Miniprotein binders against Uncharacterized protein MJ1027. Designs and how they scored, part 22

Target 1, 377 residues: Uncharacterized protein MJ1027, of Methanocaldococcus jannaschii (q58433)
Amino acid sequence: MLFMKYEGEIAIGPVHPTMLEPHRLRLFIEDEIIKEAELVIGVNYRGIELIMEGLPPEKISILSEKICGICSHIHVWCNVTVTERGCDIEVPERAEYIRAIVEELERLHSHMLLFGHAFEVLGFETMAFRAFMIREPIMQILGEITGGRAQYSCPIIGGIRPRCNIKESKIPALLERLEKFEENLKKLLERTVNDPMIMSRIKDVGVLDKKTAKKLHALGPTARGSGIHSDMRKMGQVPVYDNFEFEEIVFDDGDVFSRLAVRFYECFESVKIIRQGLKDLPNLDKRIYNPNYELKEFKPIDVYNEAQRGQVYYSYGLDENGRVRQVKIRTPTATNLACMEAILPGHHVSDAELIIASCDPCFTCTDRMIVVKENKI
Below, E stands for the ipSAE of ESMFold2; O stands for the ipSAE of OpenDDE; V2 stands for 0.75 times the mean of E and O plus 0.25 times the DockQ between their complexes.

## First folded at step 13 (miniprotein)

Design i3 (from i1 with T16F T19K Y42Q; at its last look DockQ between E and O 0.70; V2 from the best seeds 0.00; counts 0 for: pae O 1.6 > 1.5)
Fold by OpenDDE base, look of step 13:
Structure i3 (fold): chain B 377 residues (1-377), chain A 94 residues (1-94)
Amino acid sequence: as target 1 above (377 residues)
Amino acid sequence: STVKITVRVETNGKTFRFKYEVKSPRELLEVLERLRELLMEQGAEKLTVTVETDDPELVEFFAEFFEWILREYGFKEVRITYEGNKLTIRAEKE
């Protein structure tokens, strides 16, 4: 009996060489069933941490923007927050509001990319097109606020860049675009949930039970899809979010549907946050930057935030010369991929790509699944 | 489904034409970025977009999308014509 070991390698690797998290999943397949999955972590954060070591905080921010092409803002925000907390630097409320608004916009466009990719994997090309097109209003808003669509460079130590200040006169147009986005998103959701073919492919598939999710320390929407409350915004780690009314979206079933649903419904919460932020902005002090700070020596401080994929962690100290020391960075991708690695065995190979996609590995970094059929004669 | 998108932009007496064959949804993102660059940088006065696809649902979708996006970029007059699975959108800035 010629055991055809089908080794399908799904290389989830960065298309862009600057991306920190090239992860590769190797699947061992027998009779079209995944028997084993192996996660290979390609780039160790250690490399970036080493590059950051001994640099001034301002230069670290530049490097942090290059870590991920999709979630550049959250990295910069976390980075500056470490210095701000360590040096007791007051950040103007307006700056924190804009940081949050930009973050939620980043969340929205990232989720839309994921939906587009998921629909591609499912073979629903029309829906994929729709998802990518629905993303465009968000990209326009980001462009208008930050001057860029990918590298926003919004946060700086002590506040935000002047170009990122949202003018009151622009708020009506931004709200209109946001409304259009929300309307289109609703339509997309309705079409998705009412399509039995889509639902059959994502329900009861790739189940990460709550116990396993806890054991493996799932983060963000991956954890929330398994019934785990995990949102740094709700846990008091990002104080600006206390100004906003929004819900943490949690599903209990732990399947592909649940992980996707968390993100879908979270988009509506992000829209709510942005609307509230924009509404409050005219009433806030106009200051967007605190120039009156001094860098001081401090021991490493832990900073958490909630990226689109989950918890982001930054830590470093400053020495007497104002140089960063003991840099640690953690992103949720490796942890969440490990969750997928754990649940992949027993599934049909045709579900593998979808299961992996459901934890939102940076798809701009994800090379297509290459199924290498090794005929062991 | 293959989507053929042709964009014609008229600005300051110059005409630029770009033709894209989108073979996957992801390729559409590239088209959108290029379109954005054209609309923002070149001060387009007139725009014609032609979309050809074999999927009627996509035709309708692209019609709605381009109408919306062109309006966002300051085009006030948007005319959409349908010829089977071919849609032509004409827009002018007043």
Scores: ipSAE 0.339, ipTM 0.765, lowest interface PAE 1.6, mean pLDDT 85
Fold by ESMFold2, look of step 13:
Structure i3 (fold): chain B 377 residues (1-377), chain A 94 residues (1-94)
Amino acid sequence: as target 1 above (377 residues)
Amino acid sequence: STVKITVRVETNGKTFRFKYEVKSPRELLEVLERLRELLMEQGAEKLTVTVETDDPELVEFFAEFFEWILREYGFKEVRITYEGNKLTIRAEKE
């Protein structure tokens, strides 16, 4: 049995050199059945935390943007929130609404990307085409709001960048465009659940039972697919979401179907949030930025938010000179991959890529999974 | 199963053209990203997308989809023509 290793480049820029370590998955296989799995994540948050120590909080936003190329908005939002809470900075309500609208748009496009990837892994190419094409209008809307680049971040300490303010004259068109997206999302869901070939590949596969999910601290859709209520937006951690009526989506079976279904159905909840936010904007005060703040010393403040993959956690304090201290950053990817690693033994090797993908680990890394075959002594 | 996509964008007296042979769904993401970046950076007055595939379901889907996303990009006049397994979508901002 020959060892095979694939190494992939992690899409983190030169500002974060410690993040360029390869993403590796080792499968120990006997007769096409996985006997043991080992997943090594190349992300080193201690290195990022050290680089951030002693910087002004405005500079942390730049570094935060680089931690995740596809989810930079949530990282910047967490960062500015630490400083805002620590310095007791009032953030205009309109700015918080737009921060949430942008995050929910990012949730939509990220979930659509995962659906397309999952279909591609399964060999359902036409469905993958559909998912990627349905995603494109969301990317266009994001570009219009944030300036045309996926990593162009909207939050700043005390508000949002002026370019990210959503003009009221644009809202009717945005609502119509969102309705069209929702219509096509419904069609994609119907095609998926009514296709027995697709369902046979995802139902009862890669089961993460609730007990194991709790033991390993699963987060986000991974946890919610195993019956665990775990959504920072519903747990009071992100106050702006109290203004929106939406449901936490939870499935109990813990299979690949359940993890994908959580994401599919929560896309409809994201549409509800965006629609409500857009309809409310004309009734809100017009301020989008509070320039009247002073940075002050504060002890570490804990901030939680709900990224597409699950909980994101930021904590730091500010010293007497306005410099960031005691930085701590956590994301859900390593924990959720550990859950997938734990359940892989016993599965046929042909299911491995799908099971791993179902926790949405990192799309810049998933094309280069390393499969190792070995007789275990 | 192979999809060939040719895009021509006309703006400010300039013409931008690229062609992709899409052998996997992931390569469609590259086409869409390049088109989006070009349209946002340069703008567009006229756009032509040509799609060739021997899968009639994909021809129908690409026709519907490109009409949708081009109207999302602000093109008001979108015309679709067929020539065998070749689909041509012409769009104008006016």
Scores: ipSAE 0.626, ipTM 0.881, lowest interface PAE 1.6, mean pLDDT 82
ESMFold2 (binder alone), look of step 13: mean pLDDT 76; pTM 0.741

Design i4 (from i1 with L29M; at its last look DockQ between E and O 0.59; V2 from the best seeds 0.00; counts 0 for: pae E 2.2 > 1.5)
Fold by OpenDDE base, look of step 13:
Structure i4 (fold): chain B 377 residues (1-377), chain A 94 residues (1-94)
Amino acid sequence: as target 1 above (377 residues)
Amino acid sequence: STVKITVRVETNGKTTRFTYEVKSPRELMEVLERLRELLMEYGAEKLTVTVETDDPELVEFFAEFFEWILREYGFKEVRITYEGNKLTIRAEKE
């Protein structure tokens, strides 16, 4: 076994043990070229599933919200949907609209975090600052709707919390903030695409071809950046989205540029969805919660939704005592990181962080690249 | 680029000053959250924000940002002055 003399190891991944997806990539480098990448998958999903086992569905919602600091809403929404479908609980249309609006806001602020990080990795600090500042209008909207900037706690079984009801009187101010965000986003996009230094670092770098993406079951923007249609919103998995006109953004080149571009352009689609939702809200029934439901026993059912990173999956059943059984949760991060693992070999080490960032691993959990130089003493 | 942000809050005749040195975009986010908390807690009637940076492109951006954010917090009168790469924003609630 020819011990390839690896000159160095770089570990990139989330640091926080509380994260469900403490995935790390270990890079083995020779002459500044990545020879091998190893994905270390954290086993935290099984732990959470075990904790959820035997709990009432209401308590699971609280736990699901804590799974991810950036995508808490989508987890809660997906979670309550399992119970709602399993028990045939009607959710008021207004509640579903607000769930969608909050989700698209979550998508927007998450993408801005990614852009900020990507610019930081590229050494464009000014652009990074801009990206983080452009995020603020979205955070203000989320704060006004939900009362919180990180933990929204919006969905409940049968609808949404009363505090998350969007009053008609607030809609003009929300639209104004959204407009400000969109204007700034357009400016950021223009500056990015017109900078040859940025474009040279992201075009034709970290190519995930369509065949490989399919083989590895890429999800969300990672898949869409490789020319694969993959959006649960468009696949009929989330019915409320049938009320909105928006496009699935797909690029074919499979490079870092394509993965970033998918997210940039889908931000505009998210804005469109929010505008449509806000426009329709005054005309909808005022009911935001269905109190007239009964929990019943059901076998595990599959529920899908589309997070900012891609497909989220929840499954569980309820037993005769109204306790959750056979909980399964899947997020897109591990799958998409595996795609990056596959394409990293052959690239220069200086591109590694950017390539990994382009699949949007949860950055709140992403540790800085630790270069472990084995000094052969 | 290092960004130095100084915030002076006047409430009921008392002035409180906060100074933050931002060395990274992540630190900026933390500072912005702190500023939000401060603005909510102190019920400030008058606010002065000073931003010093070595990047001239950031100056204009910060000016636009703080003007917007201060208006969001109910400040109606916002005055911006520039001295090189130093911007001063003065805001008052009516």
Scores: ipSAE 0.387, ipTM 0.785, lowest interface PAE 1.5, mean pLDDT 86
Fold by ESMFold2, look of step 13:
Structure i4 (fold): chain B 377 residues (1-377), chain A 94 residues (1-94)
Amino acid sequence: as target 1 above (377 residues)
Amino acid sequence: STVKITVRVETNGKTTRFTYEVKSPRELMEVLERLRELLMEYGAEKLTVTVETDDPELVEFFAEFFEWILREYGFKEVRITYEGNKLTIRAEKE
């Protein structure tokens, strides 16, 4: 800040009115080339952690659901898991299956949302329309399973909400609806990779090499697009996933194409997981909830899961009165934005929005980037 | 490209109507979200979607996808009418 040069600022989006802090995306440019970048997210996890201190664990779930509206299921799942493990509460296998099925449906719609926004950023409007229309049946399925209002997450301590139980009579139709989604996803992928104009905009752009990704602790598809194995579902952190045959998707080139390709192929893996889960449900014990538990005091424990953007981390303990203590919550957006911040210098400003979007930050894809004037010193 | 979408929903003898001028793909997402929420909360016996666009490729696309989406919403009888760049989709639950 003492000898500031080449300063131009780009502000993205308005201040969000929830507990979140405003996002600040600043690019310092000269002759349309980015010289420096500052990418600061508006999420204040320290403030959120303080609000949660001293609350019952059920309130943590409700608060998490309202604070993180686009990924509420994974946050609630992580939260109940902390308490379940800390209190040694057995969770019925059927409930864990449905938790995973819902999360994979969330992964599908979230990846489709990103594809639509990426196409919009690139100016391929008909492809963006396709992505959003293909996404809609997944939103309908989620609404049918979770009750259709505000996308309420289904985990509760010891199981799932009764509304979220998937009736066996619905499974054949759900499988057919997934097949139709998969067919349209294949067509979207084919249209993308067979279009030289699309490929020219995403291939070899925004390269995050493996060394830099490791140094900056990239997570999720951002890391996996740079050759890093990072999927908590394959690392034993989420035991229910051991029941499903699926592959961790990894690309080595680290470009925008690679980060998007990870997400495209993860959608196919999510379909595989959901299909297997649905086919297994009729053979599982029918219990979806364990009412036979007592909350008890425990020292902080760590829980990891894999959201569509990457690793999510929850840690807390319970005191003698069943109140949450020493809350720590981490999501991948801040570290993944730091990776984009590090690689933006040297790129043309017209690629900035795409490169930033390729790590799927919470709010960047929904706001227009504003380029500010170049300044010479 | 600009897409104008008009939705008419008939529920329990009452009619709800809204129109969106979709100036960007993001606004299509908003139309779909509102329609899904309306149908999930209040239901519908009959639905009419009118799509008007100056892009003939989008007319064919919306016809195919709205038929799929409305059947996913539970409508059994879906009829499609084309009039130039205007598409009308009529759906009824049976």
Scores: ipSAE 0.541, ipTM 0.865, lowest interface PAE 2.2, mean pLDDT 83
ESMFold2 (binder alone), look of step 13: mean pLDDT 77; pTM 0.757

Design i5 (from i1 with L39M; at its last fold request DockQ between E and O 0.65; V2 from the best seeds 0.70)
Fold by ESMFold2, look of step 13:
Structure i5 (fold): chain B 377 residues (1-377), chain A 94 residues (1-94)
Amino acid sequence: as target 1 above (377 residues)
Amino acid sequence: STVKITVRVETNGKTTRFTYEVKSPRELLEVLERLRELMMEYGAEKLTVTVETDDPELVEFFAEFFEWILREYGFKEVRITYEGNKLTIRAEKE
C-alpha cells in the first residue's frame, strides 16, 4: 500500500485572510521523483463575487484592483467594460488606446518578472538580475503615466483617469525609452537561447502536449506554448486591438522553453502595440472621458480580455436600482495549474518549481514554494 | 555572491538612506521598488547608489544597468567610480 514517501504543499497566489486563499499543490515524492500531484483550489472568487453583489459599479473597480497586485489594470478594465457595454456608454477612442497601452506595459513588466523568477528558480542569478533590471524602466513609465505607486490602473467608467492621459510632448521620449528596452530584451533572449546550461534545464522539460492542454482548457501563454490559438485580443473580444498590427505567438512543443518563448516574443509584440498606439495618439480626438451617460438596468453580459496569464472573464448585470448582480469572475490561474498538476508526475522534484512557474501562477510575487512533510509512510 | 546596495537620495536639503544586503535576486526588486517610490513621491537633486560585491561580472553589470535606470529618471550627469570592491554611481539633475 505504501508508494509515497513525501508530501509537500506549495501555496500559490496571494494570501488573503478574508477574500482569497492561495492554491495548493501537494507533491508526493519517492526517490526524488514526483509520483503524484494534487491541486487543491484555494482561490475563492466566490467570496469576492459575494462582496461585489449589490454594490454600485464604481465600487467594483476598487475591489477589482485588489484581486492581483501585478495585473490590477486588466481587472479594472474588464469591470468598467461590463458596465459600459451594458449601459451603452460610448468610450472615447483615445481612452481605449491608452487602456491598451497601459495593459501592454503591464504585460511587459509581468513577463519580465516571470523571466527573473524562472532564472532565480534555476539558479542563474545574473540572468535573474538582468531580467529585473530590464523591467525597471517599464515600471518607471507606468508610474509616470498612472501617477500612483500602489494603484496604477487607469480605467474609469466612460474613460480613463485624467492623470493617465499621455501628453503629446512626452511621446518622442517614450518611444526612445521603448527602443532601449527592446534592445536589452533582445540581448536577454540571445543570452538565454545561446546558453546550453539554461537550455538544458528548460528544453523538453514539463511537456504539456496539445491534446492534454485542450482537454484541461489551458489558457494564455500556457495554451499557446502547446500549439493552441488562444488570445482574446485576436478573437474579437477586445475591439481596440483591431487598430494594431501584431501577431499571436504560438509554439508547438509544450515544454518550459515553449511557454517562456511565447512570453519572450509576446514582449516584442507588446512593444509593437505600444509604439503604434503612441504614434496614433496625436491623431485622435483629445477627449478621454464621456460625461454624458446614464446607468441603466441590464441583464448579465460577458466581457473577455487577455491578461498576461491568459483569458480574464467578467460578467454581471445591473438591477433597476443601479446595483451589480450575478457577478462572475474567472482568471486562467486555476485552469493552468491543473495542467501542471497533470504533467508533474514523472519529473524530478528539482524541476517542480520551474514547471509550476512556467504557467505564471503568481507564485513569484506572493508565495514561494515550501516543501512540508505531512505523515510519513 | 552577496551584494550590498546602499541608496542615498538627497532633495530639498534632506537625505534619505537605506541599505539592502541582496542575498537573492528577488531582493533586488525591493531595492528598485523603494527607490522608485522615493523618486515618484519626492524626486531627487542628487542620488548615490553604492554596490559592494566581490564578483567582477556583477560590478560591471550593476554599473551598466544603474546608469541606464538613473538616466531613465531624468538624471543627465551620471558618474561611476570604483573604490576597491565598491562601485559608486552618482547622479545629479543638470
Scores: ipSAE 0.692, ipTM 0.898, lowest interface PAE 1.3, mean pLDDT 84
Fold by OpenDDE base, fold request of step 15:
Structure i5 (fold): chain B 377 residues (1-377), chain A 94 residues (1-94)
Amino acid sequence: as target 1 above (377 residues)
Amino acid sequence: STVKITVRVETNGKTTRFTYEVKSPRELLEVLERLRELMMEYGAEKLTVTVETDDPELVEFFAEFFEWILREYGFKEVRITYEGNKLTIRAEKE
């Protein structure tokens, strides 16, 4: 019996040519079964942290925005929040609302990218195309809010940029687009859950049990797919979300289905948040920026937020000269990939890409598995 | 199935054209991203999308797909013509 042993590699890099090296997952395969998986973390925030060191906080915001093209908003939001908290800067309520709205829009379009990728991996190309189609209304909303720039650049210290102010007159059109999105999302969900071929490929596959998830400190939807509550929005870390009624979506089975389902259902919660935010905006004070602040020295402060992939962490201090010190940035991607690394062994190689995709590595960064070495034993 | 998508955008007498061979959903996403960028930067008075594929099912799909996309971009009038495995979608903003 010719046992074929081969090594496969999946590169998971950042979408944008960030100076950041992609993550690499090496798979050791015997008889088409993954025997071992090795994750090599390529994205080291150490480099960017070092670049940020000693810069003014305004400049580090620009750098943070470039870390990830798909989740640029959350990085900028976390970044400015550190300064705001450290310097006791009051942020107008309208600004925080708009920050939240933009974040939930970012969550939505990112999840749609993931769904498209998952369908691609599953061999359902038309469904992938549909996911991208459904994503477009969200992109249009984001474009209208941000002024049509690739980079939203919405948050600034003390509030938001004037161009990101949502005019009351635009709210009806935004709501209409959101409704259209929600309707199409519902249809996509129904098609997905009612397709036995899809369901057979994702149920009971790539199970991350709750114990293992806890041990490995899974975050965000990856953790929530394994029955772990993990949402900074619900943990009081992002106060603006206290104004919104929404549910944390949690599934218990820990399989690919559960991780995908968490993201699907939380899209509806994001829509709810956006609707509530838009509804409240006309009644809020019109101020979107507080210019009346002074930078002061402070020791490093921990700031958490909830990106589409899970917890984002920013920390730094300001010295007497208004320069950032001791910058630390943490994203959930490496941690969640490590969870997938742990569960990959024992699975058929054909499920590897799907299992990895289910923790939402940056889509544009996920290459197909390449066979690196074949040993005929 | 190989899908060749050609987009032509006309704005204020300037024409921008690009072609993608779509072998996977990823390339289609690139088409959409580029199209969106063009629409945001320049707008469009006239837009023509040509889809060539060897898969007849995809022809119908892309007709629906691009009609939907173009409507999201504010095009009210969309004309679809079929020539075998070639789909042409023409849209104009009034």
Scores: ipSAE 0.733, ipTM 0.907, lowest interface PAE 0.7, mean pLDDT 90
ESMFold2 (binder alone), look of step 13: mean pLDDT 77; pTM 0.748
OpenDDE base, look of step 13: ipSAE 0.656; ipTM 0.890
ESMFold2, fold request of step 15: ipSAE 0.654, 0.673, 0.691; ipTM 0.897, 0.896, 0.904
ESMFold2 (binder alone), fold request of step 15: mean pLDDT 76, 76, 76; pTM 0.743, 0.740, 0.737
OpenDDE base, fold request of step 15: ipSAE 0.726, 0.712; ipTM 0.907, 0.900

Design i6 (from i1 with V3I V22I; at its last look DockQ between E and O 0.69; V2 from the best seeds 0.68)
Fold by OpenDDE base, look of step 13:
Structure i6 (fold): chain B 377 residues (1-377), chain A 94 residues (1-94)
Amino acid sequence: as target 1 above (377 residues)
Amino acid sequence: STIKITVRVETNGKTTRFTYEIKSPRELLEVLERLRELLMEYGAEKLTVTVETDDPELVEFFAEFFEWILREYGFKEVRITYEGNKLTIRAEKE
């Protein structure tokens, strides 16, 4: 076993202790070139799944909100959907619309965090500031709808919480804010694509070819950046999205640019979805919650949705006592990080952070690159 | 470049003031979060934001941003003054 003399180890990844997926990439570097990348999978979803085991479905929703600080809504939505499908619970159309609107808002603010982070990594501080400020209108809208900042708690079994009902009188103001967001986003995009320094750092860098992406089962924008159609919203897994006209954004080049571009352009699609949703809301039945349901025993069923990072999967059953059994949760993070692990070797160390960032590991959890210099004794 | 942001909020005769020295863009998120909290919770009647930075481009951007955000929170009168790289925004609810 030829001990390749590595000159240094760099660990990059989310460190937040509350994250279910504290994944780290260890980089082995020789002459500033990455020779090997190792994905270290932290605390496995198994812990949360075990905690959820035997609990009533209402309680697991609370736990699901804590899985990710940025994508709490999608977890809750997936979670309640399992019970709803398993028990044949009708969800009012208005509730599903609002669930979708909140999800797309979550997508928007999450992507803006990523853009800000990417600009930081690239050394473009002004652009990073811009990205974070442009995010603010979305945060305001989310706050007005959900009454919360990080934990919206919007979905409940059978619908949404009353506080999350969007009043018709608020729709004009929401649309105005959304328009301002879109305008600012267009400006940011224009500035980015017209900056040759930025473009040179992200084009033809960190290429995940389509074959490799398929082999490694890339998900979400990571897959779509490599020319793979992968969107649960378009695949009929989330029926409410059939009410909206939007495009699946796909790029073929598989580089950092493509992965970022997918997210940039899908922001505009998210805006379109929200506009359509808000437009339709006044014409929908006013019911936002179905109180007339009974929990029943069912075998584990599969539920998919499309988070900002890609496919989210929830599965569980209910026993005769209304307790959750055989809980399985999957997020796209580990899979997409494994894709980055595969492509990192051969790249210069200075590109490592950007390549990793391009698969959108949880922003709140992304630790700065810690260079551990092993002193040659 | 270090950015110093000072926010003064007046509500029912009470004044709340906070100052942040931002060394990285990410730290702005904390400032914005605190600002949202104050504006959503306290029904501010008067607000003053001061931004000091060495980057002229950022000054202009902050001016535009805060003007917009304050208007969204119901501030009708917004006055912007520049002293070199120091931006002062004063806003009042009618």
Scores: ipSAE 0.654, ipTM 0.880, lowest interface PAE 0.8, mean pLDDT 87
Fold by ESMFold2, look of step 13:
Structure i6 (fold): chain B 377 residues (1-377), chain A 94 residues (1-94)
Amino acid sequence: as target 1 above (377 residues)
Amino acid sequence: STIKITVRVETNGKTTRFTYEIKSPRELLEVLERLRELLMEYGAEKLTVTVETDDPELVEFFAEFFEWILREYGFKEVRITYEGNKLTIRAEKE
């Protein structure tokens, strides 16, 4: 008797030859059923950490911004926060609020991008168009706040860039624009959950049970879709969030539906946070920057934030010459892809891209299955 | 289905024009990103978007969403016209 085996490869993540390489997930397929999956990690944080060694902390911000195109603000936030906490630099409250507003706007546009990608992978093209178009007003708001094309992050050591200050006269319009976004987000959710063909493709598919998620240290919405509380904003790691009423969104079934639902409801929580932040800004002191800080030697400290994909971790110290030492950076994507690697066997190959997409790998993922090897047995 | 989107931006006597033939939703992101970048870099006095598609659901969708998106970009006069399979959205500042 003759059986055919196939090996497939999916390239996942950023494709920037100078700094970041995509992850690769190899699939071993028999009769269109995945038998094995093998993750090859592409992003090299050891190399990035080595490049950062010995640099002044301001230059670390520039490099941090380029690590992730859709979460650059959180990386810059982590860097400035390590130095701010290590040097006991006070950051104006208004700056912390605006940092959070921009972080949540980043979460919105990143989640909308994932929804569009997921719909595209499923072949629901009109739904993908809807997600991408609903996302566009958030991109416009971010561009207005951050100054546009070149950089979308606003933190600097001791505050925020002056152009990122939100004019109080603009707040009523921003609130109205956010309401319009929320209306369309609700309609998108309704169209999704009321479409049996969409639901049949995402419900009970790609199940990551809680036990496996814990063993493999799933992070972010991947973990929260499997019943695990794992939000750094709720765990005291980003203190400004204590001023906002919002819920950690958790689903228990661990399927693709649950991981997407976490993100969908997180968008509504992000809208709540942004609205509260905008309404509070007029009551805050007007200062957005502390010009009177001094850099000091400090031993490595740990800083955490919650990116849209999960926990981001930065650690370093400054030496007596103000140079960054002992850099460690960790992001959730490789860990979450390892979770997908573990659950892919047994699924039909046509579900592979959807399952992988549900942990929100980088936007630059390829959408094609590549057959690497065909073997007879 | 296949969608053709043509964008014309007019400012200071200059016209910038580009056309995308969209075969997948991802290519819409390229159109939106390029339009946003042009508007941020050069501004616009007048903007015209033409969409050609034979799918009536997409015609309705693009008319509604481009009107919203262009108002978000700051255009206050937004007009929509239809000619066969072609949708034209014209936008002007004040």
Scores: ipSAE 0.685, ipTM 0.902, lowest interface PAE 1.4, mean pLDDT 83
ESMFold2 (binder alone), look of step 13: mean pLDDT 76; pTM 0.738

